# VHH binders against Uncharacterized protein MJ1408, part 5

Target 1, 350 residues: Uncharacterized protein MJ1408, of Methanocaldococcus jannaschii (q58803)
Amino acid sequence: MSREANPFKKMPTILMPDELMAKALRRGEKVANEMRQKELPWLLKARFVEEHKVRTIASVVADNLQKVIDKTPPVRKLPKFYQEMVEVLVGIDDFKKSMGAFKWASELVRKLGNEYARKIRKARTPQQAGKLRKEFVGRVKSILEQIHPEMAFVAVAREKLKDLPTFKDLPTVVIAGYPNVGKSTLLKKLTGADVEINSYPFTTKGINVGYIGEIQMVDTPGLLDRPLYERNDIELQAILALNYLANLILFIIDASEFCGYTIEEQINLLKEIKDLFKAPIVVAINKIDLVDEERVKEIEEKLKEVGIEEILKISADKDIGLDELKERLKKIAIKEFLKDKDAENKELEC
Below, E stands for the ipSAE of ESMFold2; O stands for the ipSAE of ESMFold2 at other seeds; V2 stands for 0.75 times the mean of E and O plus 0.25 times the DockQ between their complexes.

## First folded at step 1 (VHH)

Design c06 (framework vhh_3k1k_2; at its last look DockQ between E and O 0.01; V2 from the best seeds 0.00; counts 0 for: pae E 18.3 > 2, unsure alone 62.1 < 65, placed apart)
Fold by ESMFold2-Fast, scan of step 1:
Structure c06 (fold): chain B 350 residues (1-350), chain A 126 residues (1-126)
Amino acid sequence: as target 1 above (350 residues)
Amino acid sequence: QVQLVESGGALVQPGGSLRLSCAASGFTFSSYDMRWYRQAPGKEREWVAGISTSGGSTSYEDSVKGRFTISRDDARNTVYLQMNSLKPEDTAVYYCAAEIGWTPDEYLHTSEYDYWGQGTQVTVSS
């Protein structure tokens, strides 16, 4: 359920009240001009012109608002990852209220359009028909101005949500570790191709998505590459939303410490991630070609002391241990993906 | 104003059949997932059946699967529950519910609503 495509990518551009009203009035005038070409008695012609103008204005406004509603799924139907993103970036309660305003206005405008069209059809003079149309237009303007704050809110929400990454419903491995430990090199070696860069909140580097067959590999520069408790609450919540995506975390350790961080510092980041994420962790000790076997064993023993059971020894640069790593990641990620899917289905049955 | 009105509940003998109806008004019926729930005396309210807005997806609680059929008529704003091979344990008040998405109530009120009907009593006894 958490590994779905970005549901907000289909959200249309939100027109502000003045823009939407101008569009509706322009469309209404075009229809009115077409009706004026008909050869009809003066009163009947006046009624037809004003009736169709009202119907057109109502449809343009109501349909535009309804399109936003139709293209945005309700929060409760969103995958948990996207529900958390709405909360972090926008605020769920304000988002619900604002989307509700679109529904309220769409329904009210359509109801008023039908009401005024009927009144215009019964008008006894051209002046009465015109007055009713003007009254309708005034009411629509008032409705749109009433929900102006909510329209502005949804426009801002759309900008924040539309560029969230699109994830496939596949077993997913999230990659973590300090900068310069070899994550980028390893990802390229494992996937055999250039990775796709996607936007993500609170990182200027974005996230990198690659694939090992049907296994989704997600590298998160700027997110899981420095101490998590140094982040503010909103940033941490955005990072923790990855819990709904990750079936497995691959943590990379640089055995050489050429990355600029000690083994102790690297293991401390690992402990933070282990505490905050539910997914199992596989640790890859990278750059084993640059250190002696005794040093690698020391690191392995320290990892076992902190509860790490899945440890692999690799060199991304020298292509050492990569086949074993690929097989281990596939096996664990698939198992956890199926387990998580079963658990999610049972939760929905409640 | 949102209303859900259930009807069709009655006293039937074991093995009998009933068709429940739920008439909806005050909202865009075709845009909502519809569900049937039931509550027997002294028990919690239990989900029975569901039908999606797409009209093709239906789901059922295991104990009623193969005996009950949910359907909807969007033109008449009505959802139905056809109950066959009724058993004494099916005795309950049956409720219709609309799973809300984006509604005017979310703008007028900050609370999220699931719309519920008043219920209709089904008794299976000889």
Scores: ipSAE 0.155, ipTM 0.560, lowest interface PAE 3.1, mean pLDDT 84
Fold by ESMFold2 at other seeds, look of step 3:
Structure c06 (fold): chain B 350 residues (1-350), chain A 126 residues (1-126)
Amino acid sequence: as target 1 above (350 residues)
Amino acid sequence: QVQLVESGGALVQPGGSLRLSCAASGFTFSSYDMRWYRQAPGKEREWVAGISTSGGSTSYEDSVKGRFTISRDDARNTVYLQMNSLKPEDTAVYYCAAEIGWTPDEYLHTSEYDYWGQGTQVTVSS
């Protein structure tokens, strides 16, 4: 199983009206210069040159606009995680409306190109042929300016979407907890030395992706490692998109508090995560080698008070409890993944 | 006065490495997608690699994938091609080209590019 490419990376660069028009005029002039080399009577040559210039300009503009449409993935066919990210970052309906404007302009430019090419074939003088071509160019410029807002919108959308992370369609565990609770050590121990780093909105550290067999493990530095009240609504929406990815959340507590956060602070973060995510939560009490058993029992009782039923006691550094954690994560993540797949299939039966 | 000037071509032993540069002037470099092509004697010019205006999208011909890396520095108006694990089959004149409108999965006909460089010679032999 290979890493999937971001479906939006294939989108071409979006040219603004002046850029696209300049490209089309340059290409039209290249063709015109080639046609001027033919030995033809002056009126027939004028018709021939101007007609081919018009057809080339029309094709460059129309094909460029159409290629944007053709290379843009159908958002409604993407996994719901990507659909939600598109909605949060750009807006699906506005994106689709803008694609409609590209299609409208592409079709109109092609229609006008054919119409003016036919008129030029019947021109009575070289001056009439040139005037018709100039009129055509003016109409194309007007059409491009009319859709300038939609072109700008899609350009911004492309920049936001081209760096979205790629995830496999596998049972997925998302790791949460304060910094320095042992998340990176645990991820390395559970999955291996090499993890993939992917970009994600609202974190400069990216996200770390690793695997236990066919279980996708995702560590989210900068996303699920600080209180949510520090986030604006848009940041929170991007974090909530993880609901469509996560089949299970693994929350790590540092029993020793050497991470710099009290157990109360860590449990408060856990409660915020629990309130926002629909996935079941497994809590791993880490660093049990640094505290006595009574302290671990206190933490366990506090976790039960807030409704956590799946609690494991581990030390990532000392390789304590990791085998049973791994097996428990696999069991729950696979079960939840299959449950979600069954629900998706029932939805589509309608 | 548009110019694309390739440099860095040299004679290299098989397995060696080389970095090519293409310096651009006379146009708005950040608005153009950049590509590398190569042409062996008596052969057609063939596409090697491409990079989008933002540097966010790269694409490679299959025979160089994993060995060559394209990059760009918009502050210096320069595109680079890092070539590793060179083989005698890589011997060619290497050209850079500029085009507005990125099409990562499509090879354009050479007459459709807005600008071309003069080329730099890479020779791999022992």
Scores: ipSAE 0.010, ipTM 0.413, lowest interface PAE 9.6, mean pLDDT 84
Fold by ESMFold2, look of step 2:
Structure c06 (fold): chain B 350 residues (1-350), chain A 126 residues (1-126)
Amino acid sequence: as target 1 above (350 residues)
Amino acid sequence: QVQLVESGGALVQPGGSLRLSCAASGFTFSSYDMRWYRQAPGKEREWVAGISTSGGSTSYEDSVKGRFTISRDDARNTVYLQMNSLKPEDTAVYYCAAEIGWTPDEYLHTSEYDYWGQGTQVTVSS
């Protein structure tokens, strides 16, 4: 029962000034041709034709601009994840300002259409009626050129935002850890055939989404798999948006170090993740089949020193410990998800 | 000069497959949502499928879901309709249409489309 579409997928294509004007003029000429067939005296026919042309052009332009506004979700009503993505990718203030420009132009074009239609009804000659219509068209062109930067901005914003990931409103576990610690193998074994690749900013690999029953599992290749010093501020903000998605972080440690990173490097990454995220962290020590028990105990003690209390010992390759991991993840993720829903309800009351 | 040219229509047996193409010229193809319509003899044109400017949003009429797939290639200014498991009731002239707008799941009145093609005939024998 979820409302699970990317809210920006419904945004219409943004027309540039010349494109929108051409559309409006084509529709206006169609109406003009229909009106020319009416049995009317010469001057009244000219007035009638030009008036209907002006009203049609005004409506096409104003309705197109208004449609963009109507089909663009208000940023303040979006889930916080999407609000953060708008800030990171385009800037909320500039986006809102551009929507305001569309509204201003739509209202002004409609107002001018009414004003010029009234003037045309009083034209003394067909030539005066035609000149008034041409003047109206020129003013519409000027208005569209005045908002051309905002139209271009929204067009770029639409391209960036329409590819944002679509997530279900479910308890969500985000997986983190260095490359080759076994994240992908683990995700496949926990979730089975329902893994989907979704776009996410600053990674060409996308993100992998899978499910354990009603638990949404998110693997983030290229995002939570390298140190923060490799990230600029914008990339970091995009990573921080995951706070609004994650109910639980699952961090994977490769006990064998065959991933190419020492336990100290892996724990340093864990510390960075811990500092960035509000969600609780479960650590899975993977590849325990490749090391002795003493080594695993050493890793456990280092993790406790960092403040990690939820530690599981697994081998994804050998199917060791996966059932307990599943049940622990479900239990914690559901608990945190319900806690977040209660907090949302209390905010509505305040 | 704006043109939409459909091709790929043919006579096929039930259960067969066809791929329709619609080549566009004379306008900025990447700014347009594309749709396929069909019209059987003596019937109104009906919407079949639509695809957004990015290709990220597709939609289908219920009777063709799972059998037809719409796609687009903006580098070649072409929209496609892959038609599988064809049935005699799919017999129609297939048209492509372009509109400067948004999601393909919103039906527009046929007079709202900016450009229409000439159509290509698909016939499924019974």
Scores: ipSAE 0.000, ipTM 0.159, lowest interface PAE 14.9, mean pLDDT 82
ESMFold2 (binder alone), look of step 2: mean pLDDT 77; pTM 0.777
ESMFold2 at other seeds, look of step 2: ipSAE 0.000; ipTM 0.406
ESMFold2, look of step 3: ipSAE 0.000; ipTM 0.096
ESMFold2 (binder alone), look of step 3: mean pLDDT 78; pTM 0.789

Design c07 (framework vhh_3k1k_2)
Fold by ESMFold2-Fast, scan of step 1:
Structure c07 (fold): chain B 350 residues (1-350), chain A 126 residues (1-126)
Amino acid sequence: as target 1 above (350 residues)
Amino acid sequence: QVQLVESGGALVQPGGSLRLSCAASGFTFSNYEMRWYRQAPGKEREWVAGITGSGGSTSYEDSVKGRFTISRDDARNTVYLQMNSLKPEDTAVYYCAKVRYTIYESGSKTVYFDYWGQGTQVTVSS
């Protein structure tokens, strides 16, 4: 039902201290020039100019910092997949600490702005009003420099998080298997023509998302298509974040071995994925049209020996077994998805 | 935005016929099971009929079997309920419902709904 966007997509561009200060000073000067055009007594005019500069600078700085806070989703309320991605790519504790620094600075700048505006209003000379404004500006610069590391951290975090894929809160099947086993053809046949390409960390090919009605199908080229022991810790954790998304793993085996990988190599990858993912696994033996029945039976028996119970025999190219596969995937994925979900409108029938 | 809009409810005489329509928008209609329910004052909501997304299977409550026919026109995003040989006991507000998920477990099934129409009144004169 709901279209869900990546929760970090609304994070604003993070200005560095010098950029934010320059923006604030420029806006303050614009407001000051408007005040200078008014016909007022000499001291009142000087006072109004400096007071409005301070108020404007304080608002620009404090509002920009507060906007970052307001547009950044609280990590604790995120779907578990996105919480894990913050941990993997950025670090949750450092992210929360940095948000705290933005809040502290925003509140302090606003407080100082009010304090200095009041002092300027009571200034007895234009020179005193100007000195107070310069003191305020110096204090704001110091505050921004104090949080410079946190501003830089959030800017980097935003770049890493803003382009994460958008996943809907739907029963999800993650597709795995070596390259050229027929994953892309199968995905297209099961979901129809529309497949969305999304970026994902540690793969240049991205991640492909399609749908079978309200079942989300996720193909993972570059992620679950080669041995996992070859990955560094951060890459592996990014791949394992898919555990929070996957209700079912669909593993594709190429019975013909025309993909360039032996059945033994394919089953070894399957074992690695089975060990690392909590979701149940369905195995589809693909390209059965290219091999004899005895070969298919041999592969099926090898799969049973490694603990695979859900095995289907298909040909994506020849449209063999696809309806049975589709129905099996829907049934298992929906059941797994609903295990921990509250269903508002449901009826039990016997 | 998802909407289900029923129409066709009317006052009819016993033995008469009536066709209800449910116009759907905001989702891929052909992919979902659609159902008709009814509720008379002082009674619980009662299932009347269902049709799968494929259109290959229809099902009915026993009291309407042989008299009511559910059908769909996927090109027009509409599900229909043709009611024949109407009886006073068929008097109710009729609701169109979109099935979200159907889960099968040993000996039972659980049906989950995400959208309901506002209903259309059918009155069969006594």
Scores: ipSAE 0.013, ipTM 0.439, lowest interface PAE 8.8, mean pLDDT 85

Design c08 (framework vhh_3k1k_2)
Fold by ESMFold2-Fast, scan of step 1:
Structure c08 (fold): chain B 350 residues (1-350), chain A 126 residues (1-126)
Amino acid sequence: as target 1 above (350 residues)
Amino acid sequence: QVQLVESGGALVQPGGSLRLSCAASGLTFSSYAMRWYRQAPGKEREWVAGISGSGDSTSYEDSVKGRFTISRDDARNTVYLQMNSLKPEDTAVYYCARDFSEDLPWEYSSYGMDVWGQGTQVTVSS
């Protein structure tokens, strides 16, 4: 897959039947006017004009529909994250059916164009040639109206898919935790502040993507920063699609509780994420500079009781523990990424 | 006038086999791609298998790949679907269809079909 592009970004704007037909008729008329300038006997000229008008209309319509197919990625060959997003936002089977409608219409219009062009060449009068052209145009309009629902479906699908985030095929750490626990400060400290903002469904804040060398860091404000039971089914499935991207979850706890959430509330969100995500979890207890060692120890014990084994103590603001955190994240994310690649390659060998 | 008539549907036990036949009458059979579709109660019609007009290319839906085989006999104007290792999930009315083109349809869509048969019922039950 491309390293720097959403696979759906190249999908063209989908013209509706009336727009596509109008474009085709305008191009056909332009070609017809060019043909009318040729010095030919009246009947040959009339046939020539109508033939080229039909061929042009057929090409404009068929090529436009085929371009949609050519610029749409084959869904089954995409990374699993993008496959899941198509399923959740659009529906893979309906998407395939709609692409099939575009292919059917493109090929049928091209076939009819060739058929009517040949009939026009044998026309005995200019009126007969004109009638055949009008008949062809009527059939093309009928075909486009027949696939109108599928054209509308793909147009909506394109709007939903074109702005999905661009992820690189790298070891990936997804960051979670309540608002104001220090995620933004931490991400800047770990990545050197070079953070790219990408859009994501069901969040107005977007997601933030940064890098620690060849490790991809994804901060998900609005997605993994409040209880998941507050989400509708489609929103939850879009969030769970991150399972196909995450090699490691980094959960941030604010030891000071200045974020406005108790330790118990923060641990409850952690438990929800742990239950729904397959990736291992590393917990960073942040703002240790604002609390006593005994308080940090109490939080650590509570985390161990809920099955957390990878716990680090940091202060993003004071640059405490960040080097150890960075090395721990790199080691675990790389290990999990390579394990996932090995499993994926074994599936392809079967 | 081209007509398609399916036959061979029956009640079979899981793990059983059936061969479906689709007999075409009329002109131009050998120049058209042919397909099999199925429709289970309460579900939309889905593509199962396809064979090109030349017979050189075949394609299958993932759930039947390795179990079903499509073939054609142009001398008899007939398309076959050999179904092995049948599962309860294979229970459906099976339809034969002729394509508008000689090529296999893209994205397994039923949209490009010119002529449909009346169907034959396959039931896989113990």
Scores: ipSAE 0.000, ipTM 0.198, lowest interface PAE 13.6, mean pLDDT 83

Design c09 (framework vhh_3k1k_2)
Fold by ESMFold2-Fast, scan of step 1:
Structure c09 (fold): chain B 350 residues (1-350), chain A 126 residues (1-126)
Amino acid sequence: as target 1 above (350 residues)
Amino acid sequence: QVQLVESGGALVQPGGSLRLSCAASGFTFSTYAMRWYRQAPGKEREWVAGINSGGGSTSYEDSVKGRFTISRDDARNTVYLQMNSLKPEDTAVYYCAADQSPYGDYTLESYEYDYWGQGTQVTVSS
């Protein structure tokens, strides 16, 4: 499976027990009608019809359950971002247990189908053949009801996981900073206005994804735009999953404070993000056209005091410093991405 | 925190006996099927024995049938492997594994087992 796509997009719709049984029974009757057209002695015809009903019902049920297994990616083979999202949204252990229930039921239905088909072939009367088919159908219905909770669980899991964003396996810059500091304007100017909106758990705002050539730019409104100590554990785990995507964090500071947040508040958010993310941080001091050079120097010194080494001075609105920023982001993101790729490949070498 | 800790591995003479223990913590042990695996140097890990969550069903690899016995004590969160009539071919690192399948000895073929221990070395030599 391609690592550039959300791995769960190919998961099929999960039919509930009654829906799957109805589908299997309809297919069985269709096959029975075709078989009734064959010229065979009375008992052989009745036996043949019931045998093929059983085989058809067994294959429809077992194949449908097996299709869910085949189209669901193994969690261990997923990129770490998607592994963390399965744990946070669904729970890996319950997900594995539910896949096991599908496999168990698929195999048992297939085995029973073969068993009852053989018994029907030896039936002495049409009534006996029909009774055996009814017993088989009753057993299949019981098996599906037994795994009904697991079927419902996987249906909910599918809906949660299929809505996750599709991230490409490219050098990735995650953009952070308070609302209204100029993130949207900057992203538009760096990427040439080509921005895709994706949904993400625990935020009503979309994640914005754009590209600078082969560099993936991710803006995270609602996630990295307010203090992280205000988050519950599950929300924080979803935010921390971004650690597995980010090769570089770009933090935007509004030098003018017209965004509604003080420089001290903005630096405090920066410190929280720095503590939680492994990726290096580049800070862009934005809106320098609206403040004196002395104010910009004051902010730069405060950033150096908290350990920030990569500082750029820009104005997104006035197109100041954007070429230098673009070049710096590309250089660092590519370097970190290749380093991470090399480390992954080395761990897999024997 | 989930842990499986194997113990009991030792050097024994051919024909000897040994009992391995696997102590589990951090999960609801009684709902899990438990299995023993072994791995000799240069060989793939092979299944040895299994016991279902209720303890009513046990299964064994053909080469150990009649010599090895798997059992469990849910009150103590422990699974055991009693090994009798040991042969040099039984020399391996022995691992216990936990499987959350509620359906007996069924293996989750689309996924790896939920938890593995670190293993305990058994050497059968004169």
Scores: ipSAE 0.000, ipTM 0.164, lowest interface PAE 15.0, mean pLDDT 82

Design c10 (framework vhh_3k1k_2)
Fold by ESMFold2-Fast, scan of step 1:
Structure c10 (fold): chain B 350 residues (1-350), chain A 126 residues (1-126)
Amino acid sequence: as target 1 above (350 residues)
Amino acid sequence: QVQLVESGGALVQPGGSLRLSCAASGFIFSSYAMRWYRQAPGKEREWVAGISGSGGYTSYEDSVKGRFTISRDDARNTVYLQMNSLKPEDTAVYYCATGHDILTGYEPMEDYFDYWGQGTQVTVSS
């Protein structure tokens, strides 16, 4: 898996049938006007005008459709994160079918353009040449109307896919935990105030991206902050796509329970995330300044019972334990990132 | 939306006959070649027959020549496969496809094309 830039950013604007046809007709008329300026016998001139109109219209339409295909990355070759995003937001099967429709229409328009250009060269009258061009235009309009649903689908797909976040190819830590456990405060204290806010599906808050040196920190408000069984299948799939980016999950527990959730509820969310994500989990017990040492040890014991070995005790508000947290996150995230790169290189060699 | 819907598959005795139909929609039928493919259990999909967009040219896999006939009805957007003198080795799921060339059996890149129907099962057995 690679963490490349968003591969869909270069998808062109998708013209609807009427727009594409109008563009092709305008270009055809421009070429026809250039041909009308030539000093040629009337029938030869009429043939040349109509033939070049047809060839130009065919090229504009076919090239525009082919450009969409050429500038859209093949789904199979995408990093797994982006493959999942296509599935969640658009549907891979329908996306492939729509690209197939563009390919079919592009090839058919080129074929018809060649066919009608040949017929026009054999026209015995200017009226016959004009009729053949009108027939060609009608057939192209019919083809574009037949793929109108697929054109609309790809236009919507482009809008959904072009705004997906772009991640740097760096060790990545995804932050999880209930609302108000201190995630945003912690992120600001670890990375600084200037975090980048990116759009993400099924959250109005987006995702926040910051850095600890060369470690990428991703805070996911609205995504990994409430029970996953309460999500519909499509939302859950979008959340699980983060699995392909995360080298490490940092789960924040509020020891004071001032966040409004019990330790038991917080640990249940942790269990759900642990079961669904492949990345190792580090748990930071936050707000230790608000509870006694015995309570912190009780929480530690409960975490160990559910299989958590990497536990840190912090206070984001009081700046307690943050340097140790940074070092632990760096060590684990770098190790997991390098394992991913080593596995990727071995897969490419085979 | 391109759609191909096959029908007519059945259980038939060796030496029997069967006609398959493929109803096409979502494209200009008369401007495209139509092809029939089949896939037997444990084998890859193989080309069976093709007919040009004009209907003027037909081509067949050697094992079905003289037994199968491909035809088209552009008014009804339908391609047919008439199968005569059926043999047990003709047992397969039969698929309709649109494509570029009937003679070379060229298939569009699979990742980009979904011009196949759901298929129709033909079983030749006593």
Scores: ipSAE 0.000, ipTM 0.124, lowest interface PAE 20.3, mean pLDDT 81

Design d01 (framework vhh_6qgx_2)
Fold by ESMFold2-Fast, scan of step 1:
Structure d01 (fold): chain B 350 residues (1-350), chain A 126 residues (1-126)
Amino acid sequence: as target 1 above (350 residues)
Amino acid sequence: QVQLVESGGGLVQAGGSLRLSCAASGRTFSSYAMAWFRRAPGKEREFVAAISWSGGSTFYTDSVKGRFTISRDHAKNTVSLQMNSLRPEDTAVYYCAADSEYGLSWYDEPSEYDYWGQGTRVTVSA
């Protein structure tokens, strides 16, 4: 299952020009020392040593740059969520240009290595062979300095992308609602296991991922728990990337208002989320054990007025209504996920 | 109207391989969990393998782990059982089963499955 892991986890540490050059030179000197032990005429030995230094330096540099390319997933083949995260955090065009710079430099260093190795093989003196090796090293240093900005860019990109959450290609329910409405308690009770805590951009609390069998449950503290009009553009884009994962939004309302937010405030956040997300919304009215039935009916009527058809009454703390909620979430999430899969298959055919 | 149709059974020598297939009617089964059960002559129905509706979770009885592989094709609405290193003890009628409810909490209980095929016979010669 190709979507079971963050696609950027395998990106290697990006060495800066000086670091990569130092590594290549150390390796070259090690190989040179081995070659100096060969029983060869002085001129042939000098050429052999310098040739192997050049070949080794070229390989270390070119292979290192190529390894970055090979272990970086091509953006076009990523799930849409990860494509959007590259755009939001890094910028797709700059990322592609940087990968192109790595490829250009890798190929050029390899070409120069072959060129200078041939010239060294034809050298008439040990001094000429040494001079050619010095010219090669100078050219490689120049190439690495030319792509220094792209190397720095990819290093920063790696740090931003490496710790993104791992999402599986499963029906996904994204949980929303104000802080302290009972989302964490509900998630633990629905999944029956410890949730995976993952870092996410623009939230210090991260996100929590749990499972109801093969239904993926995503709690988003710090993301979908306060008004969206209060967000900057980049932060909002990161939040909206969840739209590519969500097959269903589960919005939790605290009927008691003990969370610190009025029903009106809670419904206003629900309206914002409903307008921004394409997935259907199920609303769970939580903490019904703390309020009168008349209060619950009042909230239910207000939700119907704003176009909410799927309303469930629960108490996460007292285990009321959780089985019905679980079954409704499974049914809707699976149905929506399969619709999305059908749409993807049609796009690939076209 | 809902039907499961098995195919791929037959006679095979010990150490051989067979691939069983189960075709389910309609797109409605794309949300169903699927399983293989078997019944040897004079014995009760035994669980063999199960696969969730997505194909992400698979379960096997201990005697077939490492030898049998269950897989699913959503486009064709089929589930397959690849049986390798077959033993005489694997001789049985193999049944495909579908669970209309999401989930595999009780994947090894025959009563959890709503739909059953007619069975396909597998005979493994010593």
Scores: ipSAE 0.000, ipTM 0.107, lowest interface PAE 24.6, mean pLDDT 83

